# VHH binders against F-box/kelch-repeat protein At2g24250: the designs that were tried, part 9

Target 1, 374 residues: F-box/kelch-repeat protein At2g24250, of Arabidopsis thaliana (Mouse-ear cress) (q9zuh0)
Amino acid sequence: MAMKKKISTSSIMPDWSQLPEELLHIISTHLEDHYFDAVHARSVCRSWRSTFPFPSSLLRQSYSLPAFPLESKDLCCTLEKVPLFLFRVLTPPDAADASSEYFLGGLGQDKSNDHVELPSPLQCSVKVNVPGTEPILMNMLDCQIIPLGHKYRLMIGCNPEEYSAAFLPLNEQGGGGEFVALLDCTDLFLVLRSTEMRWIRLEKPSTASCKELFTFRGRFYATFFNGDTFVIDPSSLEATPLTPHIDSNFLVPSGNEELFLVKTDFLRCRVSRLDEEAAEWVEVSDLGDRVLFLGGHLGNFYCSAKELPHGCGLTGDSILFTVGSRNVTYPYKYGVHTNKRKAEDNINCWRSSRENRVLFRNRYDPVLSFRVER

## First folded at step 23 (VHH; from i3 with K28T)

Design l2
Fold by OpenDDE, look of step 23:
Structure l2 (fold): chain B 374 residues (1-374), chain A 124 residues (1-124)
Amino acid sequence: as target 1 above (374 residues)
Amino acid sequence: QVQLVESGGGLVQPGGSLRLSCAASGFTFDDYKMNWVRQPPGKGLEWVSAISGSGGRTYYADSVEGRFTIIRDNDKKMVYLQMTSLKTEDTAVYYCARVTKYSLWSGTRYFDPEGQGTQVTVSS
């Protein structure tokens, strides 16, 4: 009985950092349409980083606008289209805690490290950007990148101050179309129309600070910290208040498909979608494959659960609401809210789910981060 | 149909007090920020005070700050305006109203006063 010595072929994982440059070049040419793969490739080692260019499509697009008249000085004004991403840091399989860490922000090329010898694996080939903060290096090697859309910001001055802005193209046709830009300043709005190419002062419809300014299907939307919410016609610049008026309202655009209104008392949420034809809010009990993120400093956004990796702890038809004062994020699911006191009062609603625990790590860190615990 | 019915107006001496009431019907009352507006003789409509849907936040024009208090009762669908230290300049027809539109150009608020209003006259 000849004991076949199982030659344990120690599968020596090939050192991918030693791939021939010629092969890396070939691979690079095939990643042009896969910009996230290029980002990951740049994170492998120095040689890979040198071979794989940073994708230009991930960079902020900038538009020069007319100078901003402040007092006696004309300040340069640049509109930036800022892509936003959700970064999921993959935990090693051996890590006992099936928790996933997420970061919200943008991507930027790390130019500073081009001249610095970094140890292999490089891990950090890009900067993670949060609006209004300094970029930080993040481990991209073991990171999944999920696109969340984009926001517009205005950079004003030589030491550019960042302002919240909404940009609305009026004619979708080509690089020279008509547009309207609305800027949130401390005490007023500013509007720029492409036909006039000058900044005009506008009155704010609320006395509170503007929380968010965005566009949806050809209109401006403005939310305020006092609960005021307005839809603004870009032509007439008339604002119509949106109801209901509650202290805590969140508007969440789902691309160009749906606009959601979330009303919350922290225990429960009511979710409505805008029916534009009927000009009314319609309550919904299902978000489909959508995950809504609410309460963060980056504003409200959504992602498709289809884009989320298996086992990430996030599922479609969910709301993640971050309570800023407590630095806690709560998941909400639609279901029966059990009142322990009166079974008869069981109401189907968006309620806090105990299925997943979401912990907010640090709001003041350059990157918004949270952990999902299973 | 939306109905707003104001009451409580009258003649009062300077330094006096009045309490105005507004009864609302025909809409989800607690979903709306409610306002008091007034129209002085020969003048346009001016905003006086507002209260959030929940009643948690109140707002006042500078001219009435510290003298007027807006309160709402969502169960009764009522809005109140307690006026104290009344001045001759406070003489006006007072309306309860919702904001329907805001002009960003002029800063003008448009209201839907559906009621007849209540006359407040402050005179010696």
Scores: ipSAE 0.717, ipTM 0.890, lowest interface PAE 0.4, mean pLDDT 82
Fold by ESMFold2, fold request of step 25:
Parts: C-alpha cells; structure tokens; sequence
Structure l2 (fold): chain B 374 residues (1-374), chain A 124 residues (1-124)
C-alpha cells in the first residue's frame, strides 16, 4: 500500500491503436460527414486504416453511361464528378515571409502501391502533380482545406476537352439518385435522363460553338462564343434566351444562391446578379464574402472568405482572374481610387486593387497553384 | 508537341479567292473541333470558323458566312479555309487552332493558336 495509482481523467492515456475492430467500426460510422477526420483516423495505425474506408466524397467519382451514340459505337461514356478544394498552406506565426501559398484542384487516390515504409504523418499527404516537375508531397495537416463544390466532366473515349457536360442531380425527399445530364457534342446537345438511361438528341439553339455549360437553380445554362446565352429546362428541353442579351465575358454561379454576370475589358469590370423574378440583371457593388476565380482551366469558381483568416491575402468581395498570359496579377475590388482626378463613374466599377500581389506558379491542368504576397 | 502549320496566305485583290491550309500533328486529330481564327493589324484575335471532329458540322462568323468554307481531311490531318469574295477587312494573320477550355478575355475570344499563322493581305 506504499503506492496506489491515482486515476484521473487527465491521467488516462489509452493506446488507441489497440481498440477492437468492433469499436473502430462504431467510431467510423460517426465520421461519415467529417471527411478529413476520416483521413486522419486512417493514419493512426494499420488496424484503423483497414477499418476506416477512404472517404469516397474526396475522390473523383465515375458513373458509366450508355455508349456515345454519334461518332462511333465503340466509344465508352463515363461521367466524372470531380470534387474541388482550395488548399491554403499554413505558415508558422513567426515566419518572416508573409506570403500565402494556395492550391486549387481536385483530389484523387494515388494508383501506385502503398509505401509501407512511410511514417504516419506522410500517410496524410497528397502528391501535387505540376506538369513538368517532380510531384510535390503536401501534408494535409499543414493545410487549411476549403471545399469548392464539384465540377462534372464527360469522358468520351480518350479526350474530355472536346466535350463539355452539365449534370443536374434531382433532389427527392428520400435522397434522390435521379439526374439529368446535358452534353455538348460537336453539332448538337445530347440529354440523358437517369430514369431512361438513353441519349436524347437536342438541337443547339445557336449556330456558334458552345463555350460553357453549367446548372443554376434546377436549370441548364449554355453560353456560346457569339455571346448567345440560353436557359434550358430539364423537363421540357425548351431553350429560352436569357434576357437582356448578354454582351459579357463570364457567367458565374455561386451555388444555387446567385448567378453573377461579369463584364470586363480587364482594366475595369462591372458585376451584375440575376434577378430571376424580374427577369433582369441588377448591377452590384458588393459580392459579400465571395472571392470569384474566373477563367481558369477548371472553369469559374468562388469560395467564401468566411473560412479565411484575416490578413491571409485572399479576401472576400473580390475577383481574381486566373486567365491571361501574365503570371502576376492583383485581386479586383469595387471602388478602388486611382491617384488621378476623374469623373465619378470611374470609381463606380471593379478595378485592380494593386494590393495582395498574386504570383501564379501553375495555371494548367491538374492544379492551379499561386502565392499571395501580403 | 502539338504542331499546327498554316500556309497558303498571300497578297490578293478585293473580290479574289485564296485557300488556306493547316497541317496538324502531335494529337488525335479526329477527336478535336478545329477552328480558324485571325488577327487583323493592330487588333486581337477574331474567331472565323469551326468544324466538328467528324466534319459533319461547320460554323462561321457572321462576317464571313457565305464567303468562306471550312473543310477538313481526317486522313491527311488537314484543315482548309476556302476564302472567296475577299474584302480589305479580311486582311489578317490567319491561325488554325483547337478550341481550348479558357474563358474569353475582354471582348476577345481566347483561342490557343499553336502555329505561326499565315498572312493574308487584301489590297488594291
């Protein structure tokens, strides 16, 4: 009785790697909606890794579709759902360099064999494949991760770049599973309803080449290189011109909440939102917490700055153009004052802020990589 | 990697005709829409015409419709632009290009021409 172990909650240190499989399974069911916690749990030990499946929501998902009907019977057709993320590399608080490093892209599972010799922290890592360079190993523990939603690509045989698709999941109270897909072919649209699994031919409403397809509030939108824009009802397949006619550079859905129209000559831009009930575009001077990313190889995106720390160099109510030949740019903001005296209309637009300098490291598939100097 | 070699340009009088050629290599030619774009003196790129991968559909800018004809030969991996009734405003460097996924820059469609282009000059 000279020594009796005092037990307190702070003194209890169980070896989590020794938990029985049945308890691990119970824990895994409670992580279903916490994707990166599941990845971290897989890094504890081999027992946890075999019990916690890799979250399928972080992987590209593929759906087999009926064969492509127009050019060749032999072409397989697969719809790829690509989850997209903005990664911000965390910088130690006392680092001399105030710049922030960002990556924007989708995740995939490494198809090579697992490396048994890798230590546990590296098992939470991803390889960032920048074309023409060695893959960069990035530890997920060193990143803030911001989901950006999904993009859909239609894979027709060997070349997805010629074909564009929009995918409209149909919500049912019980979880759905139904969808409608709209495919831009060379000379027409194809429509696939999940209930029929049969391609329906739809004549394009414009003779110009289709530029973008996307969905917003349960309808398809198609833009064309001649400036035509149409709204297509997924049930009737009727195409209605979007009025007033758009003489613009970008249409940017912000989830199902807003549809923004950005018109720019890259010196100035004006932003409008669609008022569907009034059937008109309403000019705006405020994007709320949104950062718009326009013109990149993955299309147009936004993120909410609510998830970004103050002073990180990437702030809300701003537009970042990711297209163009120059690798240095600045976010655009509303009402930026120049040092010249000008008419009041000159300040009532979006212009380069000339602050928080952005340096692009890579603009090409598969990842957008950039630094922001604060 | 990808190579597009334009040829067939030259000096021509208004009302004349000219046939441009584009030889393609380094990619699966049959699977791509092909385009002609042009750059008039002191201006940015303008889209002229497109043809589907199979050649079954052709598309033209309003300014050239009825005067220009785009043709492809998938066996020879060639795209042609037959130009007739040429006007002085058709003077430009002409490029063939695949359609890229880049969005348009202010008032100018962004195509990614991979070749040096061929000069067409229409003057008296």
Amino acid sequence: as target 1 above (374 residues)
Amino acid sequence: QVQLVESGGGLVQPGGSLRLSCAASGFTFDDYKMNWVRQPPGKGLEWVSAISGSGGRTYYADSVEGRFTIIRDNDKKMVYLQMTSLKTEDTAVYYCARVTKYSLWSGTRYFDPEGQGTQVTVSS
Scores: ipSAE 0.000, ipTM 0.303, lowest interface PAE 11.6, mean pLDDT 70
Fold by ESMFold2, fold request of step 25:
Structure l2 (fold): chain B 374 residues (1-374), chain A 124 residues (1-124)
Amino acid sequence: as target 1 above (374 residues)
Amino acid sequence: QVQLVESGGGLVQPGGSLRLSCAASGFTFDDYKMNWVRQPPGKGLEWVSAISGSGGRTYYADSVEGRFTIIRDNDKKMVYLQMTSLKTEDTAVYYCARVTKYSLWSGTRYFDPEGQGTQVTVSS
């Protein structure tokens, strides 16, 4: 059960645009969820907009890099850090439909409209690009917005490339400036160290295509479609195989706290967490408040269900596969009973819950779009 | 404690056949890709073959492809190397091993054989 906090208002609504700067500053220091509270505050008027700067964490960060060695032209190479979000469209309280709509993707600047100012109500809007349709504006005030971290993409000139990239800062929280970037380029890896600022060609540790590159606790991880998986030391660039070696697996970092391994044949799956002290994987039957999103174009992520209202159709302790040929699926849960006379061991795994039907409207770049029906 | 015990080596004539065995203990066997490597007389380690954890994928060095077959039995925690059409160049101590590191600089696989190996000698 969700409790909505209702802010009481007086019989006379004050003009918040007339608050003095000193009081606006006091308000700005007390915002708990600064990222989107700051965006919403900026929509009040020009005075609030000037007092609450646009949060830098919601802007794409760019790193200038040397020219990409696999291109013949001398174009600038830029690595962009793209913040990712889950948007849940708010349903009016009188709606008869028991479904919820979700969008998952990265925020970016609309380069075709650089340096334009929107009216205050539309300043909190984003364009949602669904392939094969015109972009639409979606008002952020009509959405619950949950940050999911970020992804890196490589830009050559102004065009994105579909190479996987991982970026690892090496030192000092909030500073330092040293980093290592690792790129997957079909037949080889490329590495860039900020101390040398040139691309160096490396051999891949597998003959299969690289599936994912990411970082966890100061190291790179690379997974491959044949089940090869490696942890890579950023200094030595030696790759150590990770166990188990299984073709149908997913690695999912949960912040910097846990690393999960999900093994599946898409009928059922098993989940393990890495016990670093024992150097082993420990099977789990409980993900806590996590919803895992596996296999999509944005990689593997989790969302904390503590940020989701009850009854929205997307609940914790569940797994949602965003890969596959079907556009309809169900979240997976542990211990789901089947309707067939099967042994007890069939309930000691994760499988389709057959509840809260998920309909994908788009599973391809740039936006994962789906509806959940109860 | 990790333990790999190789057996099945011996003396054979050129064109002969031999099956090597490797018994594994001290680790979750079916979670690892397994390899055969060999050390010819007076030379360093040479990679021969690999098999995925499930057994569904096999890999061979060019020098042995078509002649050697790698097989695993996850229930018995065993890996085998079926060798046919043996040549004098196949003379070596054979080890089963797990990859411990891969160098992204050179593409070199590093192995740490845990057993004593099994001698295969091909001569007339």
Scores: ipSAE 0.390, ipTM 0.719, lowest interface PAE 2.1, mean pLDDT 75

Design l2
Fold by OpenDDE, fold request of step 25:
Structure l2 (fold): chain B 374 residues (1-374), chain A 124 residues (1-124)
Amino acid sequence: as target 1 above (374 residues)
Amino acid sequence: QVQLVESGGGLVQPGGSLRLSCAASGFTFDDYKMNWVRQPPGKGLEWVSAISGSGGRTYYADSVEGRFTIIRDNDKKMVYLQMTSLKTEDTAVYYCARVTKYSLWSGTRYFDPEGQGTQVTVSS
């Protein structure tokens, strides 16, 4: 009985770092439409990084705008289109901690030498510098990248101060390149229209400071710290108050599909969607595959759970609300029964769920970092 | 249908006091910031005061600051304007109203004075 020595074919995983440059070039030509794959490729090793260019599509687009009239000085003004991403850093399967780490922010080309090559597997990590915090190393090779859309930032002056701005392209289908930009300043709004190409002063519809300025379906939306909320017509520049007038509300656009209003008392949330036709808020008990992120420094945003890797800890039909003062994030689900609650409590609301713990590691601009613990 | 009914106006001497009332119906009262506006004789509408939906924040025109007090009762769907130290220039028809629109160009507020208003006359 000849004991067939199971030749453990140690599947010598080929050292991919030794792939011939000619082949790498061929591969690079096929990744032009796969910008995230290119980012991953650049994270394999130094040689790969040199061969695979940073995708141009991921670069921040900058637009020179007319000089900004501030304090009797003409300051250079640049509009920057900043792509936003959610990054999930994969933990090794053997890691006892089933927690998933996420980063919210931009993706840019690292021109610095501040990348680290890991010994095994051979990978490159990118150093993320956050002011006042320790640098975070992000392994891009094993990173899931989820696009969240774009934010427009207005950079003014030599030491660019960032202003909150909303940008609305007009007549996208006609190729005309018409646009309206609305800028929030301390005491007033400024508007730039493509037809005039000059900044014009506007009055604010509220005496309070503007909390958020964004666009949804061809209109501007402005929220204020005193509870004022307005929809602004980009052509007429007339503002219509939106109800309800409450101090603690959050507006969350989900792309061009839905605009959500979240009312919260920290313990409970009510969620409504805007019915534009009826000009009313309709309460909803279901967000579908959407995960809403509220209260963060980067504003309110959403992601699709379908785009998230399986087992990441984030599920659809969820709200993650961050209380800035407490640095605590609460997950909310609809109709969640807590053992401590009297049977008489109205379950027809969004309540804190104990399904996952969300811990933010870094809340500083430009990168939000959080971990989901199971 | 939105209904706003003002009352409490009258004739008073300079330095006198009046309390105006507004009864609201036909909309979710708590969701709206409520305003008092006035129309002096031969003049346009002038904003006087505002109160947030919850009643937690109040706003006043410079001309009435320190003299007028706006309050609301959401349970009763009422808005009130307590006026003190009345002046001849306070003579006007007073309306309770919601803001319907703002012009960002001019800063003009547009109101829906659906009611008939209440006459306030300050005269010696």
Scores: ipSAE 0.695, ipTM 0.883, lowest interface PAE 0.4, mean pLDDT 79
Fold by OpenDDE, fold request of step 25:
Structure l2 (fold): chain B 374 residues (1-374), chain A 124 residues (1-124)
Amino acid sequence: as target 1 above (374 residues)
Amino acid sequence: QVQLVESGGGLVQPGGSLRLSCAASGFTFDDYKMNWVRQPPGKGLEWVSAISGSGGRTYYADSVEGRFTIIRDNDKKMVYLQMTSLKTEDTAVYYCARVTKYSLWSGTRYFDPEGQGTQVTVSS
């Protein structure tokens, strides 16, 4: 009876940091069109990071603008185009907490010369920089990176303060480099037109602080904390009020396709899309594959659910509304029954769903961290 | 069709009070910020007061601050202007109106005075 010694082949997980340089180069050539894979590759170790260049398409673009006239000092002005991403960090299946962690923010190249080799357990780690805190190393194994578009920021001064700005290229079809930039300041708007290349003061159409300034289909949109909303013509610089005038209105552009208006009383939401031809808001009961994020410090944005991994807790046709004071995010779905409502309540509205709880853990621009509980 | 009908104007002595009313129809009333504007004799249209769609926020011109109160009843589709401590300079035709446009250059508001207005005369 020969006891077959089960050679426990301890599956020695290969140390990927020891991958031959020649192979790394080969792999690098195949990642040229896969920017996020390159980011993953760069997260493995120092040697990999050196071999895989940071994708240029993910870099922040900066544009020097004319000096900003403030208080008799000419301040340097730089416009930054910041790409935004959603990061999903997968929790190990054996983790007691089945919650998924998400980070919203930008990607950047580490400029630190501290090429500290990370220990083997920290392979495939990304450094997350949250303002005011020490950097956190996150395991990027099976991490998903989802592009959410771009945001423009205006940096003014040697110690740059960030201002909300909207940038609108004009005459793109004609090869012309014409543009209009609109900047939100405390008491006024500033406009920079490519034809004049100087900042001009404008009056705000509202007495309240501006909540958000963005562009959609060749126009500026401005929302204010008092519920005022305006569409602004970039040529005439005339503002037209958008209705309804409600304190809790959110405008959310879905790329260049649709502009959504979300009215909420925290319990219920009404969603409308802009019909530009009819110049009216049309109520909608379906967002398709879209997930709308509202009320966050990063503004309002959308994500396609098809880009999200299966089982991540986020589903299409959903609204996630963050209440700033409570750090609580509420999911809304159309036609869902809430426990407290009698059968007679009009189900034809967006209602808070209790199915998924979203908790924001950290609210720091440019990184927002939230957890989805199933 | 949008209709705004102003009423409540009249002749009063300096220091007197009046309450103006505006009845709105033909649009979703609570979706709009409502304004009172006035046109003094021989002068242009001037903004007096505004109230948010919900009625939670009110705004006043410096010339009427502390003397005038704007209120609205969304159920009745009414907006009111309570005027107290009236002065001769308050003499004007008063209109209820929505804002249609803002000039960012000048800060000028443009209104849609659809109504006939109501005459307020303050005279000793």
Scores: ipSAE 0.694, ipTM 0.880, lowest interface PAE 0.4, mean pLDDT 80
Fold by ESMFold2, look of step 23:
Structure l2 (fold): chain B 374 residues (1-374), chain A 124 residues (1-124)
Amino acid sequence: as target 1 above (374 residues)
Amino acid sequence: QVQLVESGGGLVQPGGSLRLSCAASGFTFDDYKMNWVRQPPGKGLEWVSAISGSGGRTYYADSVEGRFTIIRDNDKKMVYLQMTSLKTEDTAVYYCARVTKYSLWSGTRYFDPEGQGTQVTVSS
């Protein structure tokens, strides 16, 4: 038997299941930007569940594509757009300086039959499936949930394949339906345009393996393990090298709003923001409220520290390197580090004595799981 | 103003050696992968060699691999091409350059040479 929290029965609670459907419709129009509130509303009763559809932004979107040309079988090919979230498991208020646990991964609807049988409180839960461990069922109310964008995954037949993909809709304004998809395959790129609906083989602009492939403001971006970095025009399929060319670069998009470049070597770490109006990279002296996650299988992301509770172990102006062979790292501060030197200190990243240790439990497909210790 | 000044070319017999130099100015040299390209008589540009911004990675066309060595000195803002076992097919004007475009359709690299180049002539 599951251990239940004690709930007082001395108060009178409204029976929200009796609310007329007309009022539910009015409530639903006020939840447009509050996707997890919509999931919570669905747990009230069958009437609310039928009135509040599962938010489409939390589902994996699929796009049907022509058969994959690198296989001998004529199998169905689909591209999944998987929403990504960082889940922080909340520490009870009476806990000491304890660790905070985080899960970063893709979200999907559990299509098992047992969701019909779940009690109302458990219908507000997510199932965290970490490979090699038993699944964890967490109540959404016990988690802080931070959206991190999307990741694309190629499906050939019923099985997922390990091809990086970028998907670019061409009709954000005016006319809908057209798109371009770019795939990173072993020794070549594949491109598909919706106007032709056939895969075309392309040359890679680098001999190294592709590290990241994504879109930003109507163009593709590709980075490679040898430091090559390119902007690719979807119409001409010309690749323009991005500078600086450095063995370690991270490009960190924030939707279509901002694009950061993190330039690292063993002596320096510098962050620049793309100023599209000036057509130049502008170095920044701080990250503001941002926490950057760099180098993982899930790509490069950041979240706002303003969305994080006080004392959670992750703070603004921070970089968390998720790449490497060790299971232990630290959040690194970024900015002007003042020390015993004279007035002019270099912009860089550094480990502060006040930053907490981060322990990785899983850095690989499909979940990054880690714990921040006090 | 970006400037690339090539030097070190000359007349040499087959099997001989030359060292080409390229002095760079007007840009942040360390940030760029640098290339040597050449233009044989009456022909278009062909790529010869490249070196990463740090100097840690080098790349060569099949026709010159094992014979040519690309080197950079970021302190002096210089790129060099050490050429050995020269053949008559190596006769060309040599330029140092940065890649401006890469065609994913053809695999073609596009260059925009900034200097006058340096003539290498290999003849018996």
Scores: ipSAE 0.493, ipTM 0.794, lowest interface PAE 1.5, mean pLDDT 73

